# Designs tried in a protein design chat: VH-VL binders against q9nrl2r1430to1533. Part 4

Target 1, 104 residues: q9nrl2r1430to1533
Amino acid sequence: GGVHELSAFEQLVVELVRHDDSWPFLKLVSKIQVPDYYDIIKKPIALNIIREKVNKCEYKLASEFIDDIELMFSNCFEYNPRNTSEAKAGTRLQAFFHIQAQKL

## First folded at step 1 (VH-VL)

Design e3c (framework fv_erenumab)
Fold by ESMFold2-Fast, scan of step 1:
Parts: structure tokens; C-alpha cells; sequence
Structure e3c (fold): chain C 104 residues (1-104), chain A 121 residues (1-121), chain B 110 residues (1-110)
């Protein structure tokens, strides 16, 4: 095959993954660690899933990609009280995302 | 080959302690949560405890809470069960089993062959 | 005592079909994925079904799972002598924060 160029969505996901505050978002929340999570959060998502959707060309519009990222943050704030390290990381990462998303 | 091998079982008197080990090989141990499950002679499966992939979260069956401690050493690919204040009712084959980090499941996809603990006077 | 209820035994002849039931409550089977485990005599348990109805690689399609409300069933078609084993259902109980197994069902192939 040809050389594959990094898409704008892939570039943004890579920057999110590399951010110091990405740790709560890298993988789906473990049912063992947080057994009530899936009772509260009905549409779980994480950066690894979003990245796979980007690689499979499942996002046809920038709004679809943005919606999945925002869902990820919304889930974080719905489950985690605002004073937790998870919620604080989410707040900082979401602010970073909003700045980067202006380029989409 | 993905394997889990239990060790540390034996015969002990009531009130004493025993530590079980489960050696993992053939996979990235730190990506998996781990269970301990036991089975008394001629009886069914009884869940004992689970530990998260990083050791930060632990859950126990009420029958062992306060007496047993689950722990892991990811640098050695090893799971442990420290069993204190042992009772005759703790006599069983003890299995370790892994669970993938995923929203879909608590299910145990790989099991060890078990180690026998007999608590008798 | 088990939180999930299974019949203690079931029997059938080779080539026949059997169904093993497992009943729980809303806090376990009702709101969580269910798994089934097979334990051959003298061996460790083996995962047979996960996420209610999925089979791991290597499990033949004559094994099936289904879930309805607070109950689940394991179906075995084309029964073989090598299927003689104990079968356990299992799931997480959200209210108790524990994993629970059914009491087990001994399948005898006559």
C-alpha cells in the first residue's frame, strides 16, 4: 500500500493521549474497580475506542468526532464528583480539547 | 501460552495463616484484573476476592472479609491471597482466574489448575 | 448458599438437547452480563459462554446462551459423552459488589 497521512482527528486524539491529564480516559472504566459505573453511565467511551473509530473512518463529520469526545467528558463529570482527581483531570483535558478543536 | 499456576496450598491448623501465590505467564499481567475462586470438596464454585489491574481496588466475599487479603506484584507477574484466621470452612481448592479490563465483563476467561488448602486439627 | 439458582442435575442421551436454567434477581442477572463455565471431572473450570450469548474461540456452536429478565439458560445440542461435567452460571451482583456463581448443575450423559 501507499503512505498513510495522519488525519486531523488522529492528530488530535494523539495529542489528547499524550496529555498528562489523559489517564482517566485512555481505556474504558473497569467494572471491577467501579462496579456501579455502568449502572450510571449508559454510553461508555474512551480514547482508545475513539481512536479506533478514526482509524476505521467511522467519523464522516467533525461534529460526530467532537460529540464522542464531549460524551467522554460528560461521562466523567456525571460519575465523578467535582473535587476528585478524575474530574479535575477531565476539566483540564476538556479545556485543552476545546482549544485544539477550534482547528477542526 | 497463556497460563496461571497456583501454589502455596497445604494442610494447616485452624486459626493459623497461609499465603497462596498465582504465577502468570504468556500475557501482560498488568492489563488484567484477577480473581480468587474456591471450591470445597464435592461442592460448587464460591467467589473469594478480586483485585483491579493496578491493585488500587479490591472486593471480598463476606465470608472472608477481614481475614483474607488479596494483593499483586505486577513486576513479578504474581497474584497473592493472604489467608489469616483460617477455619475448617476455608478447606477448598483455590483457583486464580483473570478478567480483561473491559466494560463488557467480569467473566473469568483463563483459570489456573488450583492449589489445595486443608484446614484441620 | 448460592445467590443464583440452578437445578442440581440434568441428564440426556447422546445426540439429544438439554437446557440448564439459572435464576437470579435484578441486581445480578437482571442488569449484568452473564457467563457460563464448564468443569470436567477433576479439572479447573473453563469459560464456555460470556456476555450472555457469546462463545470464546474453540467453543463449538452447539453451546448457546440466552438471557431473559432475571434468568439465563445454557443450551447444549448434539450432546456428546465428553459434555458430562458440572455447569455454573456466574455474574456480578451490583448491590453486593461481589461476583456470584450458581450452585452448579451436574450433566450426566446416559
Amino acid sequence: as target 1 above (104 residues)
Amino acid sequence: QVQLVESGGGVVQPGRSLRLSCAASGFTFSDYGMHWVRQAPGKGLEWVAVISYDGSYKYYADSVKGRFTISRDNSKNTLFLQMNSLRAEDTAVYYCARVWYDSSGYYMDVWGQGTTVTVSS
Amino acid sequence: QSVLTQPPSVSAAPGQKVTISCSGSSSNIGNNYVSWYQQLPGTAPKLLIYENNKRPSGIPDRFSGSKSGTSTTLGITGLQTGDEADYYCGTWDSSLSVYVFGGGTKLTVL
Scores: ipSAE 0.000, ipTM 0.577, lowest interface PAE 14.0, mean pLDDT 85

Design e3d (framework fv_erenumab)
Fold by ESMFold2-Fast, scan of step 1:
Structure e3d (fold): chain C 104 residues (1-104), chain A 120 residues (1-120), chain B 110 residues (1-110)
Amino acid sequence: as target 1 above (104 residues)
Amino acid sequence: QVQLVESGGGVVQPGRSLRLSCAASGFTFSDYGMHWVRQAPGKGLEWVAVISYDGSYKYYADSVKGRFTISRDNSKNTLFLQMNSLRAEDTAVYYCARDLPYYFSGMDVWGQGTTVTVSS
Amino acid sequence: QSVLTQPPSVSAAPGQKVTISCSGSSSNIGNNYVSWYQQLPGTAPKLLIYENNKRPSGIPDRFSGSKSGTSTTLGITGLQTGDEADYYCGTWDSSLSVYVFGGGTKLTVL
């Protein structure tokens, strides 16, 4: 079986991906471009991985989905100083996520 | 009973401003996004703007962007639409409507509308 | 032309069934929930269907919605003269960050 309409999780991930501030979160941070990232961040995640988990029906509870999105933001704020473009994008996207997630 | 009541419509000259209000009752206003939708005489529905439950996000139709401002006062259960630089094509009945549970997915409660006529 | 395409009119006799189509693209109908609205002459619109196929309390089961790919359909069975109205589909467009309505379909029950 196929699916003929998007789940709430898929719809929210699509909105996050299409947001102007999603650019730091679309794919895993490159080890070549940022070699110290994986020494600091022990549970890396990105929107492409979260979307794959949604498509494979790996989230059984909304809390599991929310936890992965929050982990993504937590990693951003842990690695990036508050005055960086990445941290500023993360702050705005996280606020957008919190508005959307209240409807889950 | 859940109710929305629009006010502030009238006849106005091109280039002038008008402010519409929408009074909400019967529900927790601060939990819901709110929309403005308009309908020109004899024409279809045209979406105008939306505001999130806390006012932090706002989106506008291209036809009104830069001229109209949506805002809300959650302490007074009131939604507003500030309409600047009005044009003849803004002539319509303006409805306020409450957003559905999934953010910006549609509208479940509508007011009766207030008429705005922009005379040349 | 509108972003969502509906036929301008449909007609049928009392007791018959009608289907009203609405076609869009992946950024709107394809990726988002669809709602249908009924507007009786001289009145405000009323929500008829939400989340593609759900009915609000008080909407009879004669009204149904369905979505397949980038198209959605409103079905009305057992047509009554009181069903004469304009019907609109609507959805969010993620690429444009706007809500869009179809052009509307006028249903006449003859």
Scores: ipSAE 0.006, ipTM 0.583, lowest interface PAE 14.0, mean pLDDT 87

Design e3e (framework fv_erenumab)
Fold by ESMFold2-Fast, scan of step 1:
Structure e3e (fold): chain C 104 residues (1-104), chain A 122 residues (1-122), chain B 110 residues (1-110)
Amino acid sequence: as target 1 above (104 residues)
Amino acid sequence: QVQLVESGGGVVQPGRSLRLSCAASGFTFSDYGMHWVRQAPGKGLEWVAVISYDGSYKYYADSVKGRFTISRDNSKNTLFLQMNSLRAEDTAVYYCARGSYWGTLYYGMDVWGQGTTVTVSS
Amino acid sequence: QSVLTQPPSVSAAPGQKVTISCSGSSSNIGNNYVSWYQQLPGTAPKLLIYENNKRPSGIPDRFSGSKSGTSTTLGITGLQTGDEADYYCGTWDSSLSVYVFGGGTKLTVL
């Protein structure tokens, strides 16, 4: 099956975006919804930013791409208590990512 | 148990000012962002403004920017809307509504007051 | 003029199913959670659906929400006369930094 295949990074980002647990990660956290977020999180990132970086060929190494995804999860766990729906979604999505990242 | 009660509406002439209040009870007011939403007679819902749980962040609809100020007093469980330079098109029922709890990305309003009527006329 | 487009009215008979649509763009429905609100005549709005498809406690499962791309729908099954109301979709618009409501749909039960 090679018809209309996407790059490995683009394919993985698409799989993450389509996952049921991607909702906390689709775009940058809102200052309205979470006003203290940017006081605590110094390197904010989200899937839409990562996808844009993939499209602009800004990742030269797989490790750079993986680092940005892991930063996204680290931010989630740093800000959100373990019992929140955000942290639970992050835990499941991170596990999914680790399985998919084996193909990189 | 959870309740929001608006007050301060009335009839006022164009160019004047009015201050609306919203008294909250039955929940920890300081944990929630709060919204003002209005509805002109026979029209749909129009969002007006939002304030974060601690009052540090605020956003406004373009139609009210520079004229309206949202504020809150967490020690009194009260939300305010200061309305300056009122226009006929500001005539509406004004609702206060409870927004997001800290740690969620919910973009909606789950508790609403009954509304207070503001009429800007002659 | 509204950023989110709903049909102005919809009607169905008691016991039937009705679907109300709401269309937006990538900066609102496409990227953000959608809520649906019910407004009975002379009353304040009530939250029916949040986070695209979840119901608050006390909302019967006759009400359902779904989101696909830049559109969302509210479904009501087993339609009752007490469901006559105006229904609004709502979401945050990231490009405008405002909360937006649809224009509203008046449901009549005939």
Scores: ipSAE 0.000, ipTM 0.563, lowest interface PAE 15.4, mean pLDDT 85

Design e3f (framework fv_erenumab)
Fold by ESMFold2-Fast, scan of step 1:
Structure e3f (fold): chain C 104 residues (1-104), chain A 122 residues (1-122), chain B 110 residues (1-110)
Amino acid sequence: as target 1 above (104 residues)
Amino acid sequence: QVQLVESGGGVVQPGRSLRLSCAASGFTFSDYGMHWVRQAPGKGLEWVAVISYDGSYKYYADSVKGRFTISRDNSKNTLFLQMNSLRAEDTAVYYCAREIYSFGSYYYMDVWGQGTTVTVSS
Amino acid sequence: QSVLTQPPSVSAAPGQKVTISCSGSSSNIGNNYVSWYQQLPGTAPKLLIYENNKRPSGIPDRFSGSKSGTSTTLGITGLQTGDEADYYCGTWDSSLSVYVFGGGTKLTVL
């Protein structure tokens, strides 16, 4: 708990951000570039928001952090057909996350 | 329609190798992760391995790690399981199964083949 | 040993209701969606329930699933002789990085 927990969350987010497949997840989807996204996705989230929440100590439990990461992947698969580059990146990054999350 | 057909099973001696194939039809094979699951005679289901849609990620059960290799050829719509150093305890019906994503978690197997029997016996 | 624990057998008469339990831990059932698979004698397994409580097309509504904490249950109402089968729960285990099945429950319709 405490400092150890926050250090682990920050380390994992940094590893996700640096992964080659993080590009669809770094920032919120642009309303201007993809106007129908927010009609379909009701709880938008991205790695920059999750990192901000980690830095502000908003996660009290590891499960809350994991839920936000899984929500991010769920949004990706809901909006993007599985044969898209976004969904393919999401599938690989999610598998990487599941392995790294074992350290939490 | 959607179909998976396993082949390559047979009777082999301990220490030998065998390669299983799973031929997919009726769907875009390259969009789906694939699993191998086995069942020993009179026993329950035991998960063996999974491969991602593009082959970049693979996971194995500890009992087969280092001996079995999962692979795929998306141009031929075929999944493979290379089984080396076979043991009596590898005797089972081997099923291939198609993975479908669940929102927010790892996957379930929505379509299964009929299985191919592997018997490791002297 | 199975990581997910199921009773080895359950039985009931035609028309009755049964529930089949499956118990795990936080790293599997607690963290992840659960599926149930039906295996009729001499056949391949068939997906019966996915994402804890959803039915694939063609599965009748007398089959239901539920998840609470680290346990899940399969409910079958209006039992028919054609329901005699082995039933398996299954999920991903995040700590082991493997998919795990329960040991299976043999349903006998008397």
Scores: ipSAE 0.006, ipTM 0.569, lowest interface PAE 14.3, mean pLDDT 86

Design e3g (framework fv_erenumab)
Fold by ESMFold2-Fast, scan of step 1:
Structure e3g (fold): chain C 104 residues (1-104), chain A 121 residues (1-121), chain B 110 residues (1-110)
Amino acid sequence: as target 1 above (104 residues)
Amino acid sequence: QVQLVESGGGVVQPGRSLRLSCAASGFTFSDYGMHWVRQAPGKGLEWVAVISYDGSYKYYADSVKGRFTISRDNSKNTLFLQMNSLRAEDTAVYYCARDYTPLYYSGMDVWGQGTTVTVSS
Amino acid sequence: QSVLTQPPSVSAAPGQKVTISCSGSSSNIGNNYVSWYQQLPGTAPKLLIYENNKRPSGIPDRFSGSKSGTSTTLGITGLQTGDEADYYCGTWDSSLSVYVFGGGTKLTVL
């Protein structure tokens, strides 16, 4: 996309990063600390990677940006049981994202 | 048990090509991003290139962009660096190193012994 | 040119404490995890610290890392002669799309 669409992606990523529930999503999990994460999650992604892709103008369509954000949430729910603080944070942040994404 | 072994270094003339290999063993190679890092005699570490676990992300240092190509063969647990148009400034020990995530940006937890590339001026 | 700035050398006596600084910018240290690497003479580098302040198994707690804003430090307590080495900070630079190392700090144990 255009300049204005890319600016909208940057604004939305900044809002996600600033959200109280972003902590599980800021950076990738290291295999040193969580050895089984990458045995389960085959397409890892995090907000720092998405933000870098936005800054490099790698998203041509809003759907590509939305797909990466949704992948991030899907990974969270696949790895983390529903009763975990990670899954609860993911549920709230995903709801926030869906509201904000209406402006895209 | 977890090991990286580089090969393919040697002495070459400027303008020629060389291909480095890095053989991985003792871990699931396809779960990790892989880096090439070099060090010129008496100098510091210089990052060269990285490839993600599946090859979908590749990044290069500006000094080698357009001349070097990083690739991997997950079926053979092998990382490659194709070095074209070699210059005297490419003279260094070349290390392969494993990223501690499947991607490209985290850091390097396992290193090979290095292979020496000397470009004669 | 090093994007991350380290002092070229530090020295101290056995048993003392040293800190090695590494300064960068928002696009590298400010936004990404920092690692520290130890390189003993004639050897490959070894990961000493990852994710700003974590130690891999086998690294003694004499080694510590910290990050504040766009700077990071490596702390070494109880210095031993075997700690004589070059120390490098490293991180991803999101603006440049490259991994960057500091210029390295040579530690001499007097």
Scores: ipSAE 0.013, ipTM 0.692, lowest interface PAE 7.8, mean pLDDT 88

Design e3h (framework fv_erenumab)
Fold by ESMFold2-Fast, scan of step 1:
Structure e3h (fold): chain C 104 residues (1-104), chain A 122 residues (1-122), chain B 110 residues (1-110)
Amino acid sequence: as target 1 above (104 residues)
Amino acid sequence: QVQLVESGGGVVQPGRSLRLSCAASGFTFSDYGMHWVRQAPGKGLEWVAVISYDGSYKYYADSVKGRFTISRDNSKNTLFLQMNSLRAEDTAVYYCARGPYLSWGYYGMDVWGQGTTVTVSS
Amino acid sequence: QSVLTQPPSVSAAPGQKVTISCSGSSSNIGNNYVSWYQQLPGTAPKLLIYENNKRPSGIPDRFSGSKSGTSTTLGITGLQTGDEADYYCGTWDSSLSVYVFGGGTKLTVL
């Protein structure tokens, strides 16, 4: 624990948000645009929610932060077929995350 | 539209106390970490303290640690700096600035007040 | 003492380009976003660059930032007399748990 871990979480979320492949993950999926999403995905999450949790100091362990990021990717791959632009973006962003998360 | 206005500066003798205020308007004050930065006459910028958006975390420069206390009242959109045991070396213009908590400094300090002058003199 | 080092002064003629350097370490510039600030005489500092190389709304494209390793630079092209000011780099230092400014660079347009 400590201050350094919170700084590392903030930095990593900013890097994810700025990545070209972050577009499917920036905000929660719209029920108007994708009506069946919330019938399929039981624990929706997005980078704006994770960023808010970091800012509110809700992550006490690095594992809790990593779990929320992995949940976000898991939701993407559960809802979106492998050949979609969303799934392809998720695959690339997840690989980027795994490299950056080694610093946590 | 977005603005910060400092007040509370003045001339004070060594060992005494002052409380500075910074009034915020034009943005959601409770979403931002806030900084105090000072500048001694003819010198560069020196960071003083930061407070998180909710007031739960605070950090101080070593030169002021134990003497200064940063606080905020989100219901009044106001930032404070309580300065105790003032020394001649604390003489400076004090700026409040809007910025992120910790390494969220990717925004930098994007909104600054005009400053309030503190002179510690015998 | 400043943990970020800048040259104390830089000068060039109107219309020329200047580059102001700022050097730090892995705990500050190396791993954190850098900002640059302009301070005109008698005024509060103004943010010029954030996230190493981005400009706030209203900052002309003559101002640019870059970061390489533990160093960062502010570039100013098409110098104007109104650019005479003190320029400061700034970032968070993760090891010290403080925000740090460079010592400042006075720009003179001769």
Scores: ipSAE 0.005, ipTM 0.568, lowest interface PAE 14.3, mean pLDDT 85

Design e3i (framework fv_erenumab)
Fold by ESMFold2-Fast, scan of step 1:
Structure e3i (fold): chain C 104 residues (1-104), chain A 123 residues (1-123), chain B 110 residues (1-110)
Amino acid sequence: as target 1 above (104 residues)
Amino acid sequence: QVQLVESGGGVVQPGRSLRLSCAASGFTFSDYGMHWVRQAPGKGLEWVAVISYDGSYKYYADSVKGRFTISRDNSKNTLFLQMNSLRAEDTAVYYCARDHYSFGSLSYGMDVWGQGTTVTVSS
Amino acid sequence: QSVLTQPPSVSAAPGQKVTISCSGSSSNIGNNYVSWYQQLPGTAPKLLIYENNKRPSGIPDRFSGSKSGTSTTLGITGLQTGDEADYYCGTWDSSLSVYVFGGGTKLTVL
């Protein structure tokens, strides 16, 4: 509820951004550098977008925040083969997120 | 080559309006967030406004909120700053700058800058 | 008052090392990427450092950035007369929803 939940989302996003494995997730994938990404991924999202939504108080429920983070990981695993550095980073960061999200 | 060119600056009286333009070339303009940054004579850099790649998000410095409007025309590769109710304190060189990351709506810094256009608000 | 605090000036001789500090809070430097900008007299700013410590193509390795907690530092080694400029740190402030610059540091090469 309210300001307490928004402060918790803010802190969690900061922890995700600071994590060594956040590099594939910090910003939206470039269409110029990865032209086929947007043919495969229909709901692109990244930590910078999620953080702006937190700052604008766009999450009404904790579940909406969690859904956006999970969408980010789902996109990673959909696009990237599991043996890639991106997918491996995503696996570790998602596990870290699940531990931190238990506090929400 | 990647370029940004500002235009529309000039000398204007307090309370009047100016519209600045920034013409982009050499990159896919529609993929990048764009900023306006100003610098008063002999002073430091002051961030003014940012617009997301698709125009859906806009943020403004408190000093210009309600008076300035940032907009873009992706079909013409052009960024705009509509400046209303101009004050002496708005006197500055105005730079347009490209947000470092494509498709981001949050600024992570600015990697390409124009040469600036001068706005002087004087009676 | 600037949200990010830099010393107003710094001076050093050619060949020396200089360090420029920038201090903020958790809502800006603490949770966001920091960039550093160089502005030579009469010119537009140029990006020197992005993502706290990365250099754009064409920026020599004698320029370096570092971030610790709510502070960031620009280091310049092998100082040259052509480095005389104003240097600005910059980052997003999540609490204010604005991009903020430091007040700027004038580097004089004696």
Scores: ipSAE 0.008, ipTM 0.588, lowest interface PAE 12.5, mean pLDDT 86

Design e3j (framework fv_erenumab)
Fold by ESMFold2-Fast, scan of step 1:
Structure e3j (fold): chain C 104 residues (1-104), chain A 122 residues (1-122), chain B 110 residues (1-110)
Amino acid sequence: as target 1 above (104 residues)
Amino acid sequence: QVQLVESGGGVVQPGRSLRLSCAASGFTFSDYGMHWVRQAPGKGLEWVAVISYDGSYKYYADSVKGRFTISRDNSKNTLFLQMNSLRAEDTAVYYCARESLYYGFTYYMDVWGQGTTVTVSS
Amino acid sequence: QSVLTQPPSVSAAPGQKVTISCSGSSSNIGNNYVSWYQQLPGTAPKLLIYENNKRPSGIPDRFSGSKSGTSTTLGITGLQTGDEADYYCGTWDSSLSVYVFGGGTKLTVL
């Protein structure tokens, strides 16, 4: 992607990080606090990793960036039962992302 | 047991306002997102608006943006639709419907009310 | 016009099978779960299928859903006169940030 695309990706990640519902997604899940997470989730990811990939220009297409964000939400819903604070936060943040992603 | 009951429909003149209510019972209302869907006489279903379980997120159909406001009172188990600047094209049966927001990207309506009729005429 | 395209009508005899198609785009059916709703004459819609192919409790297995690419299909086998209704597909449109319904298909059981 071009400079304009990198600015768009950075802007979206910043908006996601600043959102009140970003707390389950800021960093990778702790193996100590959630010991079975990595047995269930094969491709763990978090906003700090996605932001680093943006900064290193590792996304060649907008679809690759979107896929990583969607993977993050998919992992959340796969691991967390529907009635958890994590799943509820993920639901709201994903809806917010879908609105913001329209500019990509 | 799980039930939604709409009220507040009626006949109004163009340019006037109307407020619809939807009373929920038989489930924990505060856990669920809620939708408004309408159906003009002899026509298909048209989605109107959705509100998240805590009221923090709202989305509207373009045809009603700036005129309709969705809101909820979780302490009273009640959903609202404030309709301003009504047009003849807003004539429809208005249904409230329950959505589960637990599964993230899944938007579907599993429980529907019976509907309330809004007629906008001079 | 509706964003999701359905045939306006379909008909068959009791005991036969029918399929109702629903066609969209990548921003709706292509990337999101699809639901189907049944509306009997004079009644509110009822959820028939959710998440492409799952049935709520109380919906018989003669109703089925499937999704392929940007299209989805509702299948009904062993048709009964009580199946006469309007059927609507529905899904979220990620580009528009709205829920969209198909135009509806009237099923007549002869």
Scores: ipSAE 0.006, ipTM 0.569, lowest interface PAE 13.6, mean pLDDT 86

Design e3k (framework fv_erenumab)
Fold by ESMFold2-Fast, scan of step 1:
Structure e3k (fold): chain C 104 residues (1-104), chain A 123 residues (1-123), chain B 110 residues (1-110)
Amino acid sequence: as target 1 above (104 residues)
Amino acid sequence: QVQLVESGGGVVQPGRSLRLSCAASGFTFSDYGMHWVRQAPGKGLEWVAVISYDGSYKYYADSVKGRFTISRDNSKNTLFLQMNSLRAEDTAVYYCARDTIYGSGWYYGMDVWGQGTTVTVSS
Amino acid sequence: QSVLTQPPSVSAAPGQKVTISCSGSSSNIGNNYVSWYQQLPGTAPKLLIYENNKRPSGIPDRFSGSKSGTSTTLGITGLQTGDEADYYCGTWDSSLSVYVFGGGTKLTVL
């Protein structure tokens, strides 16, 4: 059968976490390891937070879900210079997301 | 080696409280969601509660909502279950278990289990 | 009854194949990854299958999982006396925001 919209969000988050380039995005950035992160990034988010929002049925529109994923990538590119492993992982994962999001 | 060890079980009268602990070793505790699961004598597995890796999200079975509180201390690699207003139907072996999905907050399975601690609620 | 339905028991002889079914709904098995657990008498449960059909390191290939729609099946081939145990399916229920286990199936090796 067909997939319910919340099931589609869950499947997409599953695919993102399983991607080799998900490692910078699995959980919130540590204040101890990266002390200036929260001075620069005003709306921190990570895949685990997005997954919990999916579980709590907090996304009423696909656009809200997409906005949170895009915010996650935007934060990555804002904080990390383009030549870093984090920014490169983010670039590849975002491209993968754009392809998968066409299924929503 | 990856291990979970429960403690704090015992025999208590109805209406009393117990606090269970689960000591984790051999892995980065702060990277994983953690579950409590119980099993009454001769019965099947019943899920009790889960807590996210950072403690920000908690979910409970309806049978324990308002009575049990799950918490964790990542600095001590320890998971807790505060059990208030205990009832005879809370009698079970209580297991702590590590979530299968590293750092994600998805609660699809449990890959490491403790040996369990027995809670008996009787008059 | 539990939200996930399993047969209460199954029996087979050594060397045979058994399948244990587990049925649910779209909010649990239909939409989410399923795990299977083995509980030997007097022991804690052990993960056999995760993400519908994957085996953890150390689990023999005699154990397999499959999912179709709102149902999942655990297969055990080359049945051994040491496989005598209780088997549970489990998954997250998105509508209830809880993890749910099946009622368990007692496998007896005769």
Scores: ipSAE 0.005, ipTM 0.582, lowest interface PAE 13.8, mean pLDDT 86

Design e3l (framework fv_erenumab)
Fold by ESMFold2-Fast, scan of step 1:
Structure e3l (fold): chain C 104 residues (1-104), chain A 122 residues (1-122), chain B 110 residues (1-110)
Amino acid sequence: as target 1 above (104 residues)
Amino acid sequence: QVQLVESGGGVVQPGRSLRLSCAASGFTFSDYGMHWVRQAPGKGLEWVAVISYDGSYKYYADSVKGRFTISRDNSKNTLFLQMNSLRAEDTAVYYCARGYSFYESPLGMDVWGQGTTVTVSS
Amino acid sequence: QSVLTQPPSVSAAPGQKVTISCSGSSSNIGNNYVSWYQQLPGTAPKLLIYENNKRPSGIPDRFSGSKSGTSTTLGITGLQTGDEADYYCGTWDSSLSVYVFGGGTKLTVL
C-alpha cells in the first residue's frame, strides 16, 4: 500500500492508456460484437476497470495491481490467435508494462 | 435505415482550416469505432484516421498527423474531422465509415457515407 | 504508394471467373484479417468480404476471399457487367499503426 504506490499505479495506467498498443485493452469486449468471448474468457478485465479500481483505492498491494494487468494480457493471448493485431499489440504493450512495473 | 451523411466540404485556400461532420443514424453510434477515408481525384482510397467508440483512442495517417484532429460527440451521433493547415494534396472526397469493431482490431468498414468534397486551391 | 500491391487492371468476359491478388507483408496481411471493397463508378466503396473469406448479408456467393501467408485473393465467378468496378483490399498494419488499402484493381467486363 501507501500513497506513493497508488500514485505510481495511476501514472502507469495513464502511460498504458496513451500507448499506441492499448487499443484492444481500453474497454471490455462487447458481448454483442464478440458473442463467444465470454464463453472462453472467465475473468474479463480492461484498462478502464483497472483505472477505476486505482481511483477507488481498491489495490492494497502492488502485486494485486500487477495481477490485474497480467490477467488482461493473459485474456488477450487466450482469446486471440498469435498472428492477430490484438495479440501483437498485447505482446508489445506487455513488454512495455514489464519494464515499467519493475519500478513498483 | 443505417446511414452516414458527411457535410462541411468546400473550396478553401492553402493554409486555411475546414471542419467535416458525419451524422450517423439507424444504429447505436457509441458502440462503434469510426474512420475517415479520402480519395483524391482519379486516385485510390487512402485511410486518414480512426477514433474508438468512446473517443479515448485515436490513430492518424502520417500525412495528416499534427494537422488533422478526429473527434466525436456520442450524445449527437456525430463524427468530426478538424482539418488545419490544408495543402493542395489534401484535395479529395472524404468518406465517413463505420468500423466493425475498433476494440477487436479494425476488421473492416461496413457502412460508408456518400462523401463530401474538399478542394484546396487558390 | 500503397504498402499492399494489387494489379492495376483485370478483364474477362461475362460468365467467366476472375481472380484479383493483393500482396503485403507480415505486419499487415500476415498478421491481420483482410477485407475487400467494391467501388462502382461515382459511388462510395461497399464492403464485399471481411475476415479474409466472409460475406456480409446481401453479397452473393459468386464473390469469395482467401488468404495465404502475406497474400490475399478476391475471386469472382459468373462475371456480370454490373461487376465493373474498382476493387480494393484492406487491412491493419500493426507496425505502422494504420489501416492500409491496396492501390486498387479496375475490373472490366469485355
Scores: ipSAE 0.000, ipTM 0.566, lowest interface PAE 12.5, mean pLDDT 85

